# Designs tried in a protein design chat: miniprotein binders against Ribose-phosphate pyrophosphokinase 1 (prs1). Part 30

Target 1, 284 residues: Ribose-phosphate pyrophosphokinase 1 (prs1), of Archaeoglobus fulgidus (o29666)
Amino acid sequence: MVILVGGTNGLMALKVAKISGLPLCYSHVDRYPDGEKYFRFASNIDGEDVVIFNSMHPNPDEIIFETLLIAETAYSNGARSVTCVFPYFAYARSLDTVKGEALPIKTVVKVLKAAGVKKIITVDFHLQENVFGVEHVDLTGMEKLAEYCLEEFSDSFTVLAPDEKAAFWAEKFAAKANCDVVALRKIRIDAENVIIDDLRTGVEGDVVIVDDIVSTGGTVCQAARIAKRAGARRVFVACTHAILARDAMMRILESGIEDIVSTDTILSPVSHVSVADVIASALS
Key: E = the ipSAE of ESMFold2; O = the ipSAE of OpenDDE; V2 = 0.75 times the mean of E and O plus 0.25 times the DockQ between their complexes.

## First folded at step 23 (miniprotein)

Design ad2 (from ab1 with E43M; at its last fold request DockQ between E and O 0.90; V2 from the best seeds 0.84)
Fold by OpenDDE base, fold request of step 24:
Structure ad2 (fold): chain B 284 residues (1-284), chain A 112 residues (1-112)
Amino acid sequence: as target 1 above (284 residues)
Amino acid sequence: SPEDKIEELLQLIEKLIDRIEKLAEKIKGDPRELLKEIYELAMAIYRLFDELLKLGNPDIAEEVLQLAEAILDLLEEIFQLARQGSPEKLRDKIKRLAELIQTLADKLEQLS
């Protein structure tokens, strides 16, 4: 088994290799002036189980294509198998569609399989189930996040899931932190309007809002406001994937949130927690 | 060519260093703007790491790995200090960041 260095979050690949003791395989990745991708393995991978690392941020379409290109090239050069590690996996927000609407996850899954991907590893995969039709291992950053929060944020807190789906991760987090979980409920009024129920019961002490992804920051900001109104002393945020833009970060910081922590699935100034050891354990 | 790519990356690093140095001038300005700039700079540096690793040079990769931890920690610290409003400490850290990025450039030149 060799770990490919190339693509997004290359530092993750290096860290995982170091921790696991697995050998590295380097690559040359570039673009032509016309925007076409160039890829070449820098070493012989004949007979190897190749592990591709690629978080699907910030350009999921490009990263997916790159992954396909690498996978197919691996096999054409004698790779025994291809495993993809997508710490962050995009296009996994919903399985629900309206008439005429694309379901990108189906397409992504199809092309990954067509490229010969045999195994997929993710960290806190949003859909919370295997949709790939191949071996899928979903790892979690929640335990590491919980440890961080206990050490750096507060020694005692209530975990707040900003919606029902987030409760899945919040429970994992809370189990490690040995604390209670409160879940907010999203009420969809119509296709465009979603409201969040207020906490009917007050909250005492510190609150950590837990979710897998923070994108626009709207959800966590709303949850923070609700928590504050309910009596929270301090409000923190923990998430696995911080895909928020700079404006989203500012909104979070202005919302009364004391601090935020994420993992290195996507590097950011708040990626204080590494999941490299978690991934390494899954590969070794 | 590989040489052309290295030159491109060196130019990119130079631009980043310039941005870092200019960031020091913004410490006494709008905190929101400062945070925005720090965030954008951090993201650019993260992308730089990926680009350096895409060269496929194991020696370069090793140097990146060695420096990356310090740079990543420093970026986090800079971001936090900017939030807290500690201008003197922030200036020192920004200077250190520029030095580390320059070191990265030096290593890239040496190993190319």
Scores: ipSAE 0.816, ipTM 0.914, lowest interface PAE 0.6, mean pLDDT 93
Fold by ESMFold2, look of step 23:
Structure ad2 (fold): chain B 284 residues (1-284), chain A 112 residues (1-112)
Amino acid sequence: as target 1 above (284 residues)
Amino acid sequence: SPEDKIEELLQLIEKLIDRIEKLAEKIKGDPRELLKEIYELAMAIYRLFDELLKLGNPDIAEEVLQLAEAILDLLEEIFQLARQGSPEKLRDKIKRLAELIQTLADKLEQLS
């Protein structure tokens, strides 16, 4: 088994190889002048089980196509199997569609299977189920995030899930932190506007808002305002995947949120929690 | 070719070092704009790691592994100091960051 270096978030691949003791293989990745992707293995991978690391941010379309090239090239060069580690997996927003809408997760799964991917490893996969039709191992950063929050934010807090779907990850976090979860309910006003229903009871002390993804920050800022109206002392945010789109970092810092932490599935100035050891254990 | 990409990356690093050094001129300016530039610079440096690893060179990969934790910690610290408005320590940390990024450039130059 060899770990390929040269994908997006390649530092994760390096860390996992160091922890696991698995050997690395190398690749040259470039572009032709017209923008077409170039790929070549720089290591002999004949007879190997190849592990591809590719976090699907910030350009998921390019990263997905690159993954297809790598997988096909691996088999053409004698690889025995291809496993993909996607620390962040894009296009997993919903399985529900209205007439005429694309369901892009279906397309992504189809092309990954067609390229011969045998196994997929994710961290805190948003859909919470195997949609791949191949072996899928979904890992979690929530225990590591809980440890960090207990050490660095507060020794005692309530966990707040900003909606019912986030409760899944919030419960994993809270089990490690040995505390209870309060879940808020989203009320969708229109396609781009939601309101979070107020808490029916007060909250005391420190609060950590937990979700798998923070993108624009609107949801966590709304949840923080609700928590403060309900009596929260300090409000923190913990998430697995900090996308932080559209000036979200500044918005969060200018709100009433005391601090934010994420894992290193997407690197940022707040990605203080590494999941490399969790991934390394899954490759054993 | 790897050689052409090395030269391209050296030019990218030179521009990044210039941006890092110009942060010192922004310390006395608008705190929000300083913090936004630090954030964007951090993201550019993380992308640089991926570009370095795409060369397919084991010596560069080793150098990235050796330096990344220090660079990540320093970026996080610079970001936090900018939030606090601590200009004396911020200037020293910015200088240290430029030195670490220059170390990556020096390693690339050895390969050309």
Scores: ipSAE 0.843, ipTM 0.923, lowest interface PAE 0.8, mean pLDDT 90
ESMFold2 (binder alone), look of step 23: mean pLDDT 83; pTM 0.830
OpenDDE base, look of step 23: ipSAE 0.802; ipTM 0.906
ESMFold2, fold request of step 24: ipSAE 0.837, 0.833, 0.833; ipTM 0.924, 0.923, 0.924
ESMFold2 (binder alone), fold request of step 24: mean pLDDT 84, 84, 85; pTM 0.842, 0.842, 0.843
OpenDDE base, fold request of step 24: ipSAE 0.801, 0.810; ipTM 0.908, 0.911

Design ad3 (from ab4 with K15E E43M; at its last fold request DockQ between E and O 0.87; V2 from the best seeds 0.85)
Fold by ESMFold2, look of step 23:
Structure ad3 (fold): chain B 284 residues (1-284), chain A 112 residues (1-112)
Amino acid sequence: as target 1 above (284 residues)
Amino acid sequence: SPEDKIEELLQLIEELIDRIEKLAEKIKGDPRELLKEIYELAMAIYRLFDELLKLGNPDIAEEVLQLAEAIMDLLEEIFQLARQGSPEKLRDKIKRLAELIQTLADKLEQLS
């Protein structure tokens, strides 16, 4: 089993190799002048089980296509198997569509399978089920995030899930932190208006808002306003995948949120919690 | 060619070092603009790590592994200091960041 270096979030691959003791293999990744992707192995991988690391951010379409090229090239060069580690897996927003709408996760899964990917490892996969039709191991960063929040944010807090889907991750976090969970309900009134239910009984002390993904920050900012109005002292945010699209970092800091932490599935100035050891254990 | 790619990355690193050094001039300016520039600079540096690893060179990969945690920790400290408005501590950290990024350039030059 060898870990390929040269994907997106390649530091994760390096850290996992160091922790696990698994050997590295190398690749040259480039573009032709017209923008087409170029790839070749720079190591002999004949007879090897190859592990590809690719976090699907910020350019998920390019990263997915690159993964397909790598997987097929590995088999053409004698690889016995290809496993993909996707620390962040894009296109996993929903399994439900309206008429005429694409279901991108179906397309992504189909092409990964066709390229011969044998096993998929993710961290806090948004859909919470195996949609891949191959072996899938979903890992969690929630326990590590909880420990960080207890050590660095507050020794006592309430966990707030900003919507019903976030309750799943908030409960994993809260189990490690040994604290209560409150879940808000998100209600869509029309295409542009979403309302989160107000807290009824109030909240005292510090609050940590927990979700798997923070993208534009709108939901966590609204949840923070509700928590503050209900009596919260300080409000923090913890998430596995900090996308932070469209100036979300500045929006969050201007909303009265005291601080935010994420894992290193997506690197940023707030990705203080590493999941490399969790991934390394899954490969050993 | 591989040599052209190394030269391209060296130019990128020189541009990043210039941006880092210009942060010192922004310390006395608008705190919001300073924080935004630090965030964007951090993201550019993290993308640089991936570009260096795409060279397929074990010596560069070892250098990235050796320096990345120190660079990331320093960027996180710079970001927090900018939030707190601690300008004297910030200058020293910015200078150290430029030195660490220059070390990546020096390693790349050895391959030229």
Scores: ipSAE 0.853, ipTM 0.928, lowest interface PAE 0.8, mean pLDDT 90
Fold by OpenDDE base, fold request of step 24:
Structure ad3 (fold): chain B 284 residues (1-284), chain A 112 residues (1-112)
Amino acid sequence: as target 1 above (284 residues)
Amino acid sequence: SPEDKIEELLQLIEELIDRIEKLAEKIKGDPRELLKEIYELAMAIYRLFDELLKLGNPDIAEEVLQLAEAIMDLLEEIFQLARQGSPEKLRDKIKRLAELIQTLADKLEQLS
């Protein structure tokens, strides 16, 4: 088994290799002036189980294509198998569609399989189930996040899931932190309007809002406001994937949130927690 | 060519250093703008790491790995200091960041 260095989050690949003791395979990745992708393995991978590392941020379409290109090239050069590690996996928002609407996850899954991907590893995959039709291992950063929060944020807190789906991760987090979980409920009024129920019961002490992804920051900001109104002393945020834009970060900081922590699935100034050891354990 | 790519990356590093130096001038300005700039700069630096690793050079990769940890920690600290409003400490850290990024350029030149 060799770990490919190339693509996004290359530092993750390096760290995982170091921790696991697995050998590295380097690559040359570039673009032509016309925007076409160039890829070449820097070493012989004949007979190897190749592990591709690629978080699907910030350009999921490009990263997916790159992954396909690498996988197919691996096999053409004698790879025994290809495993893809997508710490962050995009296009996993929902399985629900309206008539005429694309379901990108189906397409992504199809092309990954067509490229010969045999195994997929993710960290806190949004859909919370295997949709790939191949071996899928979903790892979690929640335990590491919980440890961080206990050390750096507060020694005692209530975990707040900003919606029902987030409760899945919040429970994992809370189990490690040995604390209670409160879940907010999203009430969809119509296709465009979602309201969040207020906490009917007050909250005492510190609160950590837990979710897998923070994108626009709207959800966590709303949850923070609710928590504050309910009596929270301090409000923190923990998430696995911080895909928030600069404006989203500012909104979070302006919302009364004391601090935020994420993992290195996507590098950011708040990526204080590494999941490299978690991934390494899954590969070794 | 590989040489062309290295030159491109060196130019990118120079641009980043310029941005870092300009950031020091913004310490006494709008805190929100400062934070925005720090965040954008950090993201650019993270992308630089990926680009350097895409060269496929093990020696460069090792240097990146060693420096990246320090740079990432420093970026996090800079971001936090900017939030807290500590201008003197922030200036020192920004200077250190520029130095580390310059070191990265030096290593790239040396190993290419």
Scores: ipSAE 0.838, ipTM 0.921, lowest interface PAE 0.6, mean pLDDT 93
ESMFold2 (binder alone), look of step 23: mean pLDDT 84; pTM 0.833
OpenDDE base, look of step 23: ipSAE 0.804; ipTM 0.906
ESMFold2, fold request of step 24: ipSAE 0.850, 0.837, 0.830; ipTM 0.930, 0.924, 0.923
ESMFold2 (binder alone), fold request of step 24: mean pLDDT 84, 84, 84; pTM 0.838, 0.839, 0.840
OpenDDE base, fold request of step 24: ipSAE 0.830, 0.835; ipTM 0.918, 0.920

Design ad4 (at its last read DockQ between E and O 0.91; V2 from the best seeds 0.86)
Fold by ESMFold2, look of step 23:
Structure ad4 (fold): chain B 284 residues (1-284), chain A 110 residues (1-110)
Amino acid sequence: as target 1 above (284 residues)
Amino acid sequence: DPKIEELLQLIEELIDRIEKLAEKIKGDPRELLKEIYELAMAIYRLFDELLKLGNPDIAEEVLQLAEAIMDLLEEIFQLARQGSPEKLRDKIKRLAELIQTLADKLEQLS
């Protein structure tokens, strides 16, 4: 088994290789002058089980196509199998679509399978079910995030799920932190606007808002406002995947949120919690 | 070789941006934080670009320096939030030195 270096968030591949003791293989990834993707292995992978690392942010379409090129090239060069580690997996927003909408996860799954991907490893996969039709192992960063928050944010806090769907993640976090969970109810107004219902009870002390993904930050900022109105002293945010689209980092910091932490599935100034050891254990 | 020259140009631009942070220390705090955040993201993209060269020596250099660079960027970000300009200048200088080390390693390949 060899770990391929050269994907997006390649530092994760390096860290996992160091922790697991698995050997690295190297690749040259570039573009032709017209913008077409170029890929080649820079290592001999004949007879090897190749592990591709590719976090699907910020350019998910390019990264997905690159993964297809890598998988096909691996088999053409004698690879025995291809496993993909996607620390962040894009296009997993929902399986519930309105008439006429694309269901892009279906497309992505189809092409990954067609390229011969045999096993997929993710961290805190949003859909929480195997949509791939191949072996899928979903890992979690929630315990590591909880440990960080206890050590670096507060000795004692209430976990706040910003909506009912986030409760799943918040419960995993809270079980490790041995603390209470409160979930807000999300009420959809239209395609671009939602309302987070008020807390039914007050809160005191510190609050950590927990979700798997923070994208534009609107949901966590609304949850923080509600928590402070309900009596919270300090409000923090912990998430697995800090997308932080547009001006989200600045919006979050200006909203009165004391601090935010994420895992290193997507690197940023707040990606303080590594999941490399969790991934390494899954490969051993 | 052409890709190495492209990356050296990118690094030169990043070092210039890092050094210009010192001029922003006493300016608008929001603009300082925004530039630090965007710089960090650009530097993390640089790690990926370096690893795409397919060179084991560069990969080892990235692994050895990345933790220190990330720790500095995180610290610079926090100091800028706190308005602590005295320590911030020293950290910016150290960051530029670490990024220059990546450039020096790339030049050894050409």
Scores: ipSAE 0.860, ipTM 0.933, lowest interface PAE 0.7, mean pLDDT 90
Fold by OpenDDE base, fold request of step 24:
Structure ad4 (fold): chain B 284 residues (1-284), chain A 110 residues (1-110)
Amino acid sequence: as target 1 above (284 residues)
Amino acid sequence: DPKIEELLQLIEELIDRIEKLAEKIKGDPRELLKEIYELAMAIYRLFDELLKLGNPDIAEEVLQLAEAIMDLLEEIFQLARQGSPEKLRDKIKRLAELIQTLADKLEQLS
């Protein structure tokens, strides 16, 4: 087994290799002026199980195509198998569609399979189920996030799931932190408008809002406001994937949130927790 | 190597941004934070680009420096939030130095 260095989140690959003791495989990745991608393995991978690391941010379309290109190139150069590690896996927000609407996850899964990907490893995969039709291992950063929060944020807190779906992550987090979970109820008014129920029972002490993804920050900011109104002392945010789109960081900082922590699935100034050891353990 | 020159140019641009950041420490804190964040993201992308060269020696240097740079970026971001201008200046200066070191290593190993 060799770990490919290339693509996005290359430092993750390096760290995982170091921790696991697995050998590295380097590659040359470039782009021509016309936008076409160039890829070449820098070493012989004949007979190897190749592990591709590629977090699907910030350009999921490009990253997916790159992954396909690498996978097929691996096999054409004698790779025994290809495993893809997508710490962050994009296009996994929903399985539901309306008439005429695309379901990108279906397409992504199809092309990954077609490229010969045998195994997929994710970290806190949003859909919370195997949709790939191949071996899928979903790892979690929630335990490590919980440890961080206990050490750096507060020694005692209530975990707040900003919606019902987030309760899944919040429970994992809370189990490690040995604390209670409160889930906000998301009420969809229409296709565009969502409201969250108030915390009727009130909250005492510190609150950590837990979710797998923070994109625009809207959800966590709303939850933070609710928590504050309910009596929370301090409000923190912990998430696995800090996308932080559309000036989300600034929004979060202005919302009364004391601090935020994420993992290195997507690098940011708040990526204080590494999941490299978690991934390494899954590969070794 | 045109690619190396491109990356060196990118690093130079990043250093310029870092230096300009120092001039904004006493300005609008919101704008400062935004710029720090954007700068950090650009530096992270630089790491990926350097690793895409496929050079093990460069990769090793990147790995060693990246940890220090990432920690420093985190500190800079936090200090900017807290409003500690003197400490922030020192850290920004150190960041520029580390990024310059990265350029030096790139030149040396290319």
Scores: ipSAE 0.841, ipTM 0.924, lowest interface PAE 0.6, mean pLDDT 93
ESMFold2 (binder alone), look of step 23: mean pLDDT 82; pTM 0.802
OpenDDE base, look of step 23: ipSAE 0.801; ipTM 0.905
ESMFold2, fold request of step 24: ipSAE 0.810, 0.859, 0.837; ipTM 0.917, 0.935, 0.926
ESMFold2 (binder alone), fold request of step 24: mean pLDDT 82, 82, 82; pTM 0.811, 0.809, 0.809
OpenDDE base, fold request of step 24: ipSAE 0.834, 0.840; ipTM 0.922, 0.923
ESMFold2, last read: ipSAE 0.831, 0.824, 0.848; ipTM 0.923, 0.920, 0.930
ESMFold2 (binder alone), last read: mean pLDDT 82, 82, 82; pTM 0.811, 0.809, 0.810
OpenDDE base, last read: ipSAE 0.829, 0.835, 0.833; ipTM 0.918, 0.922, 0.921

